# VHH binders against TBC1 domain family member whacked (wkd): the designs that were tried, part 6

Target 1, 363 residues: TBC1 domain family member whacked (wkd), of Drosophila melanogaster (Fruit fly) (q9vgl8)
Amino acid sequence: MATAPRSLDTISLCSTVSSCPDRNGFYGGFQRTDKPKEPLSKAQIIAREKKWLYMIDNWSIYMSKNYKKIRDRCRKGIPKSVRPKAWFYLSGAYLLKKKNPNVYNELLEKPGNPTTIEEIKKDKHRQFPFHEMFLDEQKVGQIELFNVLKAYSIYNPKVGFCQAQAPIAAFLLMHLPAEDAFWVFVSVCDVYLQDYFIPGLEVIQNDAGILEGLLKKTCPPVYRHLQKHKVEPLLYMTDWFLCAMTRTLPWETLLRVWDCFLAEGIRVIFKVALVIIGASLSRHKVRKTCTGLCETLAVLRSPEEHIVEEEFIINNMMRLNLRVEDFQIEHTRQKARRAKQKAQQEAESSGSGNGHRRNMPTL

## First folded at step 16 (VHH)

Design a5 (from s3 with F105M)
Fold by ESMFold2 at other seeds, look of step 16:
Structure a5 (fold): chain B 363 residues (1-363), chain A 121 residues (1-121)
Amino acid sequence: as target 1 above (363 residues)
Amino acid sequence: QVQLVESGGGMVQPGGSLRLSCAASGFTFSSYYMSWVRRAPGKGPEWVSTISDSGDWTSYAESVEGRFTISRDNAKNTLYLQMNSLKPEDTALYYCAKSDYEEWMGDFDYWGQGTQVTVSS
């Protein structure tokens, strides 16, 4: 998406490239870090890994009888060594793969829609350009990215391909073998972000309204600032939601957010968005420097490093204890708003009043 | 100078009630979200509840939801925590806290000295 909050022009300001990848595979870009993560002790890491492996070995029991334990452990962060397998289970991809043997390989053998294939080819080279898997066309990551996106477009032709899906698929391929990544991708696109990628993108427009309503309640001064400067939610939140934060957050924060997202669903994306918006614009000092739309969008598109750090995001999203009922209230309000909007559009389409302004003179 | 002074702690039996207060000074109280945080013996800080500057929005940790009620009186610069159905697990030093963020919760940059709550038979 050409107008995404983190455009290529924005990224060019951080153009340092290293000769060696960091621990996450990045040679450069804002997601690269040379700072060590503050470690748990080695014993603590091993203990958490053992708890996760035991839970995965007993997955159906935990999902049915002790989901709170799964959620709480996701909120603490999934150990790096276990995270790919944990995501595979959290998403339900393990069941999708088991129920659909050989389907991924069968989809790869199909030619695909030529127009869709061309769109995928244009877009795949933009994904994580400083990551070792995607640096050049001959890397297996680029081949696997094409394959996953092509297979999905055939698997769900109602969606086909939406360019916002490419960063999600690329992100999953950094963690999982291609077929496993495909089934997690199917689950994310079809369940977690259900109907987000249908042409027309109507669901994201509804969710923009929900976000605005939640912001109005939880941080009214920021809401009023955005209203004053005509900063509509789609101008800043579209990339955040459609790409599930994969292009927005520093790497360690992104991993922690996805640990929660795969456990708790889209509500996590809403909460992270509310934290970014609120923390970025809640201080009078910052709002005073945001004298218009462009300045306000710049702040939201490049949040201060402190605001997007791992513990800040996780702690503040947990303190936004927005329940399922809170989201349902906003959903109902958006349904009523859209009904009123449709009625207004129908009245205006009747042409009451103004007709053709440029009539030909009478001859 | 930001000052936060907690009071109202004490010893109660399980099932009892207490009402904590926090007197705030040195800042425009009505412009800030306020929170309660507790620290049980030998444990790190645990967030309990947050209330918006107007009081219209509240949020609670799962361990206290339904039992505790956060409130504020902006005319008196005072934050409250009504604690009902107390359990031994609620035994802790309770702090009120605020962040540097106006009109948002953020990190907790200012803390009081705390008030002790002890729940035991």
Scores: ipSAE 0.523, ipTM 0.834, lowest interface PAE 2.5, mean pLDDT 86
Fold by ESMFold2, look of step 18:
Structure a5 (fold): chain B 363 residues (1-363), chain A 121 residues (1-121)
Amino acid sequence: as target 1 above (363 residues)
Amino acid sequence: QVQLVESGGGMVQPGGSLRLSCAASGFTFSSYYMSWVRRAPGKGPEWVSTISDSGDWTSYAESVEGRFTISRDNAKNTLYLQMNSLKPEDTALYYCAKSDYEEWMGDFDYWGQGTQVTVSS
C-alpha cells in the first residue's frame, strides 16, 4: 500500500505543541485533548475499581465460569487505575510471563539480526512523537520500545520485525512496565493478530475480504458506492487492522476499544471499522460529493470528529451484534476463493489448461 | 414532523408473548433503519433491536436474542417487535426509535411515547 494516501492518524496534523502535557501525556497531535473528561462520581470509580480487583484476584474462576461478566465490564470501560493490570490478565500475558521466567531479559542479551536492528532504530522515533515518553531518542520510552521490538524479533524469528508492530509496542509501554508490555505484545501479535505480520500479508488480505462481505450485509448502499468507485478495502483498512487502531483513533476512544479488543478479539476491530465506514458514507448527501476513488478515500481517512468519539464508536459497535457465524460465512467464502486461486496458480505452473473445467472445488 | 406511536404493550406472565407495533409518519419510513429501545424502572435506555431499511439485516441485544424478532412492513409504515418467552427482566417501557442517518443505525434521535410491557407472576 505504498501508493495509499495518508492514514486516519496522519489526517490530524498538529497546529501547535503545548508546553504542558495533557492528562494522558501528550504535548500535541490529534490524540491530545484539553477537554475535561466527564467524570464518574468518586463513589462510582471506587466501586468499579473494587469489582475489577476482586475479579483479577479470582481470574481463573471468572475466565472459566463467568466470562460474560468480564466482557460486560470491559464494555463499560476499565478504570484508569486498574487498566494496565486488567490488560495484562485479559491478554493472557500473566500466564506467558509465569511460564517464561527470565526469557525477556535473556532475549535482551542476544545480539539480534543487524538488519532488523537498523530497521527498528529507524522506526522507533516515529511512534507517538508528541507523547512525553517518546519525544526524543534519549527518552526511556524510545529505549524500552527498541528493547521490546528487538526481543520480539529474536523471540519469533518467523515474523522478525514488521513496522506496523512498533505503534502497538509503544502503546503498551505507555501502560505497562517493559517486561509485562513485552508479553502482552507477544499475545497481541501471535494470538489476537495471528499471522498478520508474516511477509506477503495474505491474512490481512483475507480479512479485507471478510470486512467487505460484512459491509455488503450491514450497509449495502455504502458497499455499492465503494464497488462503483473501485475503492478496495486494503486502501483504507490495512493500517487500522495491522496497528490495531493505535494510529487511527482519538486517545479515549482507543483505550475503550482496546478494553473490548483484549476481551473479545479481532471481531472488535472489524466492528469499529464497519462503524467508521458506515457512518462516514451512509448519508446520501455525503456519497453525492464522493464522485470518485480519491474523494471517497478522503472521507474514510478523515472521518468527522463525532464519528470517532468514544460513545459513538462504542455504542454503534455494540449494536453491530455480528455473530461468530456471520464471520464464519465470510471466512468460508474467502477460503473457497483462495482454494480456487491456488488451483489456477498450480495449473499455470503445470501447464494444464483443461483440468479446471472438470474439477469442482470442495468449498 | 416525525411521529412514532407504539402500541401492543400489556401485562403477561413469564413465558408469555406480546407483539408490539409502532406506527410511523412524517418521514420516508422505508429509507430508515428502525430500532426498539426499552427503559426499565430506575434504569437508563437499553437498546433492544435494530432492523435495516429493507428488513434484510437485523441485530439484537444479547439479552433478547432468540426470543425477540424485529420486523417491518414498509407499505404500512409500521415497525414490529414479536416478544416470546418473556422474563420479568423484560419489564420496561418500550420505544421505537430512529436516527438522523437515512440508511444506517446511528444514534436514537427520535422516539415515540412508549408502550408499557409488564412481565409478572
Scores: ipSAE 0.524, ipTM 0.837, lowest interface PAE 2.6, mean pLDDT 86

## First folded at step 18 (VHH)

Design b13 (from a2, 15 letters changed)
Fold by ESMFold2, look of step 19:
Structure b13 (fold): chain B 363 residues (1-363), chain A 121 residues (1-121)
Amino acid sequence: as target 1 above (363 residues)
Amino acid sequence: QVQLQESGGGLVQPGSSLRLSCAASGFTFSSYYMHWVRQAPGKGPEWVSSISDSGDWTNYAESVEGRFSISRDNPSKTLYLQMNSLRPEDSAVYYCAKSDYEGWFGDFDYRGQGTQVTVSS
């Protein structure tokens, strides 16, 4: 049984698991579902698959002349059979791989930073522990996860490794062969989530402020409640944004959100976050039960099931039309606020460190 | 019971304007975000616009932004949609809607009979 789909030793550390995986490969955990999915008819699925395959075969034309069609088809949901290839193209990874033959294998041959390697080894076992690919340290999935994360840390040494990257890499490996997953991972980390993983995590702090400003505009009573109880956005949104929802959403919702995310970028994560925050706290009776920081944060960290279900998230994020201009306005406000804060902190630190000084008179 | 009654639709030429109205009853109108949803023949419902309970925040689908204006009059419990620069693709039955959440989100469980807008030629 040492080579079985699951290891008894690994599984015995968990509370409960099933003996059979669900349709997505999960033996347990919150992303496992035993509910049957109500699919489109077989004819509808086949028709959508044919449209996607045709679009992929003509990708450069669609990207240059009809991107709206790509976006609209992503919003409808990508058929399961074509989703991995669609993600590979949507992310631009197909171009990265084409331009960089052998680079992934060359990176695998390099030793890597020893400190970074140890961090990766400690963190990789925590990723989707109930999924068939990652149940056992000897599984190919665990080996591929280590390889992708190591290769990336060498590829982009300014980032190295951030723990939040591990669930993203693992998620991609569930859908794509290792080298393809690596190039999608590079695109996600370096383009979609640009500068999120640079040590210090300064960009996520700016995006937290943007989210707060958008919440103030779209849901003022919820914004006021969070301000009243000192619930700073970083307390609840950091995992959502750094991990691109991979640890937050039920599986089917996560797949649909990623279909949109790879087409439309970080704005999708903002919209999903606003739906979760708004729907969780918009009702006055819920806010009344949230009498402080801990109660409010608990609601946001464990949203009600119906709020994170596929159709609720997708339909409601589509009902929130936030333009690129709206994000740029908030970005400018956050940049100005951070510059003011930095100048104030430097003045206070310099003044505190130097103390009082007496000028000597001249004779 | 929640009741919504839409009016103001018609047959118009491209580039024309129409103003839709929705009379609401059976709930505290001023406490809820209100919405316009449209449905073209053979297609699913499409969200058009939302307005906050106070009217201070409005949001529009990409397809109508800059051309449509949502407004409300809370004393008269009436929702409006001013539609300018109408296009053939705006042809649909237009419904006003109330969600079961206090915000722009949720299911649109309450809608009236709708009012037909047809943009031809």
Scores: ipSAE 0.505, ipTM 0.813, lowest interface PAE 2.3, mean pLDDT 86
Fold by ESMFold2 at other seeds, look of step 19:
Structure b13 (fold): chain B 363 residues (1-363), chain A 121 residues (1-121)
Amino acid sequence: as target 1 above (363 residues)
Amino acid sequence: QVQLQESGGGLVQPGSSLRLSCAASGFTFSSYYMHWVRQAPGKGPEWVSSISDSGDWTNYAESVEGRFSISRDNPSKTLYLQMNSLRPEDSAVYYCAKSDYEGWFGDFDYRGQGTQVTVSS
């Protein structure tokens, strides 16, 4: 399979695009890596590969009796050679595929909703435009991306298609054959990011509140700064969560975060977000230069390179040690807040009269 | 210059308690999260606990949670670690640490001489 940069408009071509892809397939963009990290020794890599292959061969036993070892090995990083198979097992996609023989192919034969298909076609060409798999419409990667997204829209009509799903599906196709990628995608969208993509996007709004509550608890000076300048969480975290960091992190960090995410769930995305927010704004000197909303958002949207490096992200994510109970407390608070907000909206909508000024509810 | 002086270690039996102290100087103590890190023979450094600048957020490694309690006294610029129900695996040199960041993250750069804790059976 040969790949080359797009040349649809010579004047529009990026001057920073390389003629050769990096080891991960990128010709350009922020996820291209010309300077690989100091690698583990070959002996160390082989030892980890052997441990992973043994664990996969005994997966049911490890899942039922020794899940802590699976988690700990994910936290160390999954060797590149084993990572696709490990993700297939971690996500539970191997069981989904086994229970649903031929379902993916059956979905591909259906025509799909014409409006949804148009939306998918618009979005698929935007995914990883500098990556060898997605350079043009005739590449297998773009064809498979369309197929996976179309199949999912038919598989789960309640969701249909959400633009944020495209980068996730594309990311999985870089690692897995199309049908395997489809079942990992189903698991991610329906289990890991449950209800994130239902129209209205109510769950991400609730999770924005949880993130803010966790930030208040773990780094009050940064929380106060965001409150002072009215930097609402949805302004910076929406893409991070809906796309599972696939458009946010440098490639090697993204792979490590996904190793943890598939083992430990959405809480990993919360922890990574807390590291980015906290580290970006925790120094007083930095906050002093962030005199308003725009300056503060700029720091969060373009964090210093060292903050998003894999060692920094993974080490500080582990240091948080936020327990499931901490997330449950914030979930309960957000549930109560929404119930109160709904009651206020209904009371204001029903409470009107000539001698009483009518109030409109606000978001 | 940042200075950290640990004290309060000793040789104790399993199940005993110890209270470690760390005297801090050379920086605005009340503006920083503080940490305890330990290093056992033949092992690398292990994070033990962190406390926020005001003391209202604390965090512990899984191996010590429920047994250790971190606290601080900002007026006296002192960090504490109350260590209860000590086990032989808690034996290590304990260091207090400040990070370059004013929060719970970053790498630990400023450690004193440490204080030895030995829990013998």
Scores: ipSAE 0.202, ipTM 0.631, lowest interface PAE 4.6, mean pLDDT 84

Design b9 (from a5 with E103G)
Fold by ESMFold2, look of step 18:
Structure b9 (fold): chain B 363 residues (1-363), chain A 121 residues (1-121)
Amino acid sequence: as target 1 above (363 residues)
Amino acid sequence: QVQLVESGGGMVQPGGSLRLSCAASGFTFSSYYMSWVRRAPGKGPEWVSTISDSGDWTSYAESVEGRFTISRDNAKNTLYLQMNSLKPEDTALYYCAKSDYEGWMGDFDYWGQGTQVTVSS
């Protein structure tokens, strides 16, 4: 079919598009690829599928007695045919759905907060605009995206809706039926990215500090370059973490990273970020051309294609053996930093007794 | 030209120890992260360990952590791998390697001829 994407105004204004979708459903954008994928043999695919289906049939036993096998098989990549079911189990969504029969449908019947509903409507139109599921307002993907986001905002009113959630929900709907996608979404937002989306966004600020400390430990020359040019982590990492890389990585890399992320948690996002930062700036030739904040930030926001390729990301994140205690050490340092900030703010607000008060900078 | 020369391999019983060395020349050794990579017969290369330019940061593959220790002497341009509690599955040709990156990542663009480690039942 000689079709342009259904959202002609968006596509004609944003980028070039193809008349046919790629193997993943994309008509355009950076996640589209025309490159062939080297397939495993039919026998290898079937063998891996059988191993995965057996693990799923015995899930509680594997989780309690042989988690390393689940993790190692995720690191090899989950076969395409099994991946949606594997994600459903890895996230724990299958238990959430079992424990909450009919809750999704009940949430869909409730009125939402009108302000929140308008925010959702604005953001859902921007998600994967070149993908066949989301091309126009009447595609089932757009309807399901609105429903999942609305249901979540009612389900967890402490969070409500954060625009960074929209690409995550859309990404899950590309793989799972709506109710299953909802429960995986609940798990990702409330467990994997716990408290990331609470208004104020304090947890992402703490994690930016943790990332900085891990970079200082693992790649000091890159850390010193970022310090020299005052490149604060929030300037480049916020979208990476809040959207769980869904807007950052090429499609095949994104799928592999999510296979690991659902098995191992937020540590995977940290490791992928460290690979991108390190590989982008570890070569002195590149740092030499980055003479200021803008040049350095541009390199981090548009990483070279080979750095974000599937094998490069997966292989190099495995060489970064960061343990839970490494994150706990950096978390403790972030708590100490915040305690100093609170003490300084209280000292400034108390003012000088009989002396002159310093002008407070506007912030 | 980058040159890496491994030595210290040999035959050892299970549970034994060996220390590998790698003499480096043709580049500023103290500016680069260094790695050990091994290749068992009929298998592809397997990353073993990496050490930072200063030696303050190290990382190990799960299969060797707790048994192997990577170290370096920048004054002597030498990389080391102390291997303890050796197992038959550690039998491999061990290579000293570096990448073009000034960091822990990369594709191991340079390596030597390797030194054989054999751990017989």
Scores: ipSAE 0.589, ipTM 0.859, lowest interface PAE 1.9, mean pLDDT 86
Fold by ESMFold2 at other seeds, look of step 18:
Structure b9 (fold): chain B 363 residues (1-363), chain A 121 residues (1-121)
Amino acid sequence: as target 1 above (363 residues)
Amino acid sequence: QVQLVESGGGMVQPGGSLRLSCAASGFTFSSYYMSWVRRAPGKGPEWVSTISDSGDWTSYAESVEGRFTISRDNAKNTLYLQMNSLKPEDTALYYCAKSDYEGWMGDFDYWGQGTQVTVSS
């Protein structure tokens, strides 16, 4: 259901397009929907909007004294009308912008690294190709996407530009003005996905191990199936995590997941991944048809539509009561494993010029 | 034919305890995760707890964590819920449930008849 696999530039997407965009701006692709969402009454929408606006007006108090209320309201879903402002506050971007009043425009005035600029130009056209904002090089969305990515590459030269960042920036620009989107983007890349985009991808490799450990604990039959067929997590989870699900989920599910993600952090991405993996392979009849690596990967990369529906994802991720401590335990196990692995490789290299090296799969 | 039969409900004072049982038949019980779901008067279903097929992994709703204990006996095809420190808010019909998924996830496609738990003054 993703429009692009882990490949280079996506060429000539084979998707049905419509003459009229849906309510979210899509002319085609798997994120388009012509079906109405189950309606809340106007009174219910207004009541939720009032609660959110009051909470935003008292943000410092809620963050310091009643964060559980913020979290619980995010889990219910943020009303569409207030979602952009809620995301701006949840991410802490409002403070970043306040502390840095001219920085975005100053960054735009700088030339940037020419090699990085060319990489950005190649990648920006691939983002949401069926969405009204990004259809054409001359659209404001394409210009703003370039500007946000360029500004970030100068702002954080340790990262520069990673292709996985482009869909995140484009997604934020669908909701927020460019400068606000830039500061949310900075927060997501530098805090929520801290060190994910540093060359070498060491942090995503560690998180792949954490995901595997959590799967072993929560759904052993699926874990054993993946081990049997040598299906390593990086083969299916890399795009999910690096792009924060922006290229993976149907639109309404994506919005709900991001409501939770900005409140609770990366553990939400882990929980969503565990639901997808578990629901895709926890039925024995499905595992029987997955006789090897290719068949198993195909199921994970193209999950059944029901599994990625809004209510299925949200309800089932809440049934995984994985606390911060559970992730810290797995993080410690992965850190110890990496330390032992480094010690073994250094011992082999010191005693022999033929030490083991790690080969990274491509995205 | 999947069959789930709950028992062990009753009336109890706040702070009391009850132990619910669910007799399962018509499927390979030891291959499935099992759940308890409750419905309070005038409310929709609320997930309470889930236990893995082996019993090694459990998960609880925040409202019951630390007070309720889910367990199973695969030799007897029976699911249990030990409920301690009961509160009036725990008053509900309690259902034994499973999905077609052999995991913690999925819709609750199979339900028992329910057993009433009433926690009053």
Scores: ipSAE 0.580, ipTM 0.851, lowest interface PAE 1.8, mean pLDDT 86

## First folded at step 19 (VHH)

Design d4 (from b13 with D56G)
Fold by ESMFold2, look of step 20:
Structure d4 (fold): chain B 363 residues (1-363), chain A 121 residues (1-121)
Amino acid sequence: as target 1 above (363 residues)
Amino acid sequence: QVQLQESGGGLVQPGSSLRLSCAASGFTFSSYYMHWVRQAPGKGPEWVSSISDSGGWTNYAESVEGRFSISRDNPSKTLYLQMNSLRPEDSAVYYCAKSDYEGWFGDFDYRGQGTQVTVSS
């Protein structure tokens, strides 16, 4: 009958933890905020909610005939009350669930790969450790996180489980019921971040090259600084992309970025990355203090607070118009470089040499 | 003493063209990205276009791409916006802006007085 009090006294991070959660459910950590949120008026919130509910009720028509309206409303920010349903529709998860009405429950009944299950059990405790949903093993959030990750590992055995997926699944469970979160998670892993989690990491390596090429075009001095100090993109961008910023951004910024991400895809993650890299290193004062690899990485891994604030990120990514063609050009360039690299490796391994003469010295 | 002076606005019919100018002084113009921002009555500022310090990279908001062209003349310290096929929704006060960052991002500080563009049928 008696409600057991929750004790935080056993946590070693005494000054980092509060006795009550913030408005987003955090007791501590960098994503907790005590900053007041100055909302739109009650009338403005209600008006936006009505527009979103109407759009959701007519989703197929808006997707086919007025997608720009969906995108523009996502860019303004989705009202908190409708955001879970909006994400469910934006991701296409509503169709996945409709086409697969019993699949999630069937997957939960399957045993799963024992090695994968053990990896999931070890990793789920580390997700959002200061959030009310994930504080201990008996919380529903921990149980649901295990279930979603297990179900996915069975659903897509080519991937199984990658530790970077756990923050994404946990983040979705903060907003959606477990089965809905599962189908959004499937869409994110298999469509938005397609092939990111396959062993070998070929796709994230290509996207690192694309990011570097875009940085060279848009922020040459920052690109040159990174080249000078041998700061390869994989050293700082891997977590950003594999976890879809869920471990990187302040909470309110993360929500706004995801509103855009589910509407516009991976290009949003690229734009956010370019804002962080560019703004963090574009000032000469900052580059002066970054005289080597470690100092440059430290700046990129701990960006100034104002650079990752909601309005800075959203406004500045809107000031960068990257079309699908811009990404296709860089993708083709990276694919050609990989094909050349592999052909050279195969020629050297097979001893096949082509016998073509050259007038210039080699290597 | 950073100064920006916009000019070239006016009242025109839909489909018309206008060329805006921005005279800059008080800073090393050739070292900074420059921007055009517009603000319609009762609305927040809207980014229109950006150009790199050399002029080699330009970028446009989706709403104006293909119709507007940004350019600069570093010797004369002048920024331009060629606006073609003007529409009523392009009506706004247009501002020239300098960013404090090396890039297309940051605060748009040191706005001038702006120049009014009105597209009326």
Scores: ipSAE 0.519, ipTM 0.824, lowest interface PAE 2.0, mean pLDDT 85
Fold by ESMFold2 at other seeds, look of step 20:
Structure d4 (fold): chain B 363 residues (1-363), chain A 121 residues (1-121)
Amino acid sequence: as target 1 above (363 residues)
Amino acid sequence: QVQLQESGGGLVQPGSSLRLSCAASGFTFSSYYMHWVRQAPGKGPEWVSSISDSGGWTNYAESVEGRFSISRDNPSKTLYLQMNSLRPEDSAVYYCAKSDYEGWFGDFDYRGQGTQVTVSS
């Protein structure tokens, strides 16, 4: 072990966490790994870095005339040394920052909504508690996390603060300086996850239905199992989508998924979700052990390690082609299903006298 | 044991068509999704297409969509790939593939020897 964290000079290191961080800064938790990263040669790393830096230096041309190259290079994985700069450009945050000089600093000077501020204070301490940036309340990471979340709540008062945003902001601060992280955060919350965080969470409910429809199409036995046991999609997918997988995936997988997510948008989250759901429940022997709701949710909430490993997720994500049209078809089906459900609810309420809650029909 | 045997490759001119076949044995063919994967020299494997166990759902890589058509005949335990409007970049060894999962995902650990497709003038 190279170094050990100390909170006080008279107190020994806690035995429940490692005395030194892993290569990603984690002292413990499920995202810590002691596994070596599979090596590329120094020549391969340098070559990929040069390609990325050239692409960043010519970003407007690539975005307008060769977006497929950007996407394909993201799918291969962004070299660690250039990833923060690549994310800043992929998200469009570089334009947001340029167009909004001094706005972040001005937002920090405003008092903010007192209720929102208190909610942020309560939630920020729980983000990545085993990571060196967030381990101590007095660390710069905790201060910057508060600042980014506060600034956003003032920037977009229609949303304010949603607890699911905290892990996203914290994740970005692990890679970027505070103002840059803020503008990437704005882009992710307002463009990539558009309207996800508006109170009422209507958009995530729509996307849960779309995910269910895609599952029915791509893996019917798993869909039928979930239907049989009344496993509603919001019970397992809400955290995955609202937090953009930041609390769900092992670290190296998370970085690779985000490389793709910032290039291709929310469809990446859908693909990753379909891989996790499908691979966790597609084997008949697993479904046989899942005799009810609780057993099925346990499998989905704690997927086997090999299912969430980098190679498995990335390879299978790339082997599923989900086009914009596929989402439009499912969106239309969800609208029709809601209209049908409303009509059935209206018919049932006109004849009701039993006082019990009515079951919702499903497709 | 799982056995997969590809055939139907060859040397053709751009714009031509080919139909690849894969004879399967050693497993319940009708219970598994099947896939086509291709590999050009000096490149990694590239997913081409997948088909569900019933044949009711098909999916294609963006690079071949609209030109290739995957199909299967469960009684004869045979998988097909109809390749139309062939381009030089389609040149590769084509493999049919299966995983241990009963779905479109998984490691494609079961592959045949492959069949060579070469598209040149």
Scores: ipSAE 0.661, ipTM 0.883, lowest interface PAE 1.4, mean pLDDT 86

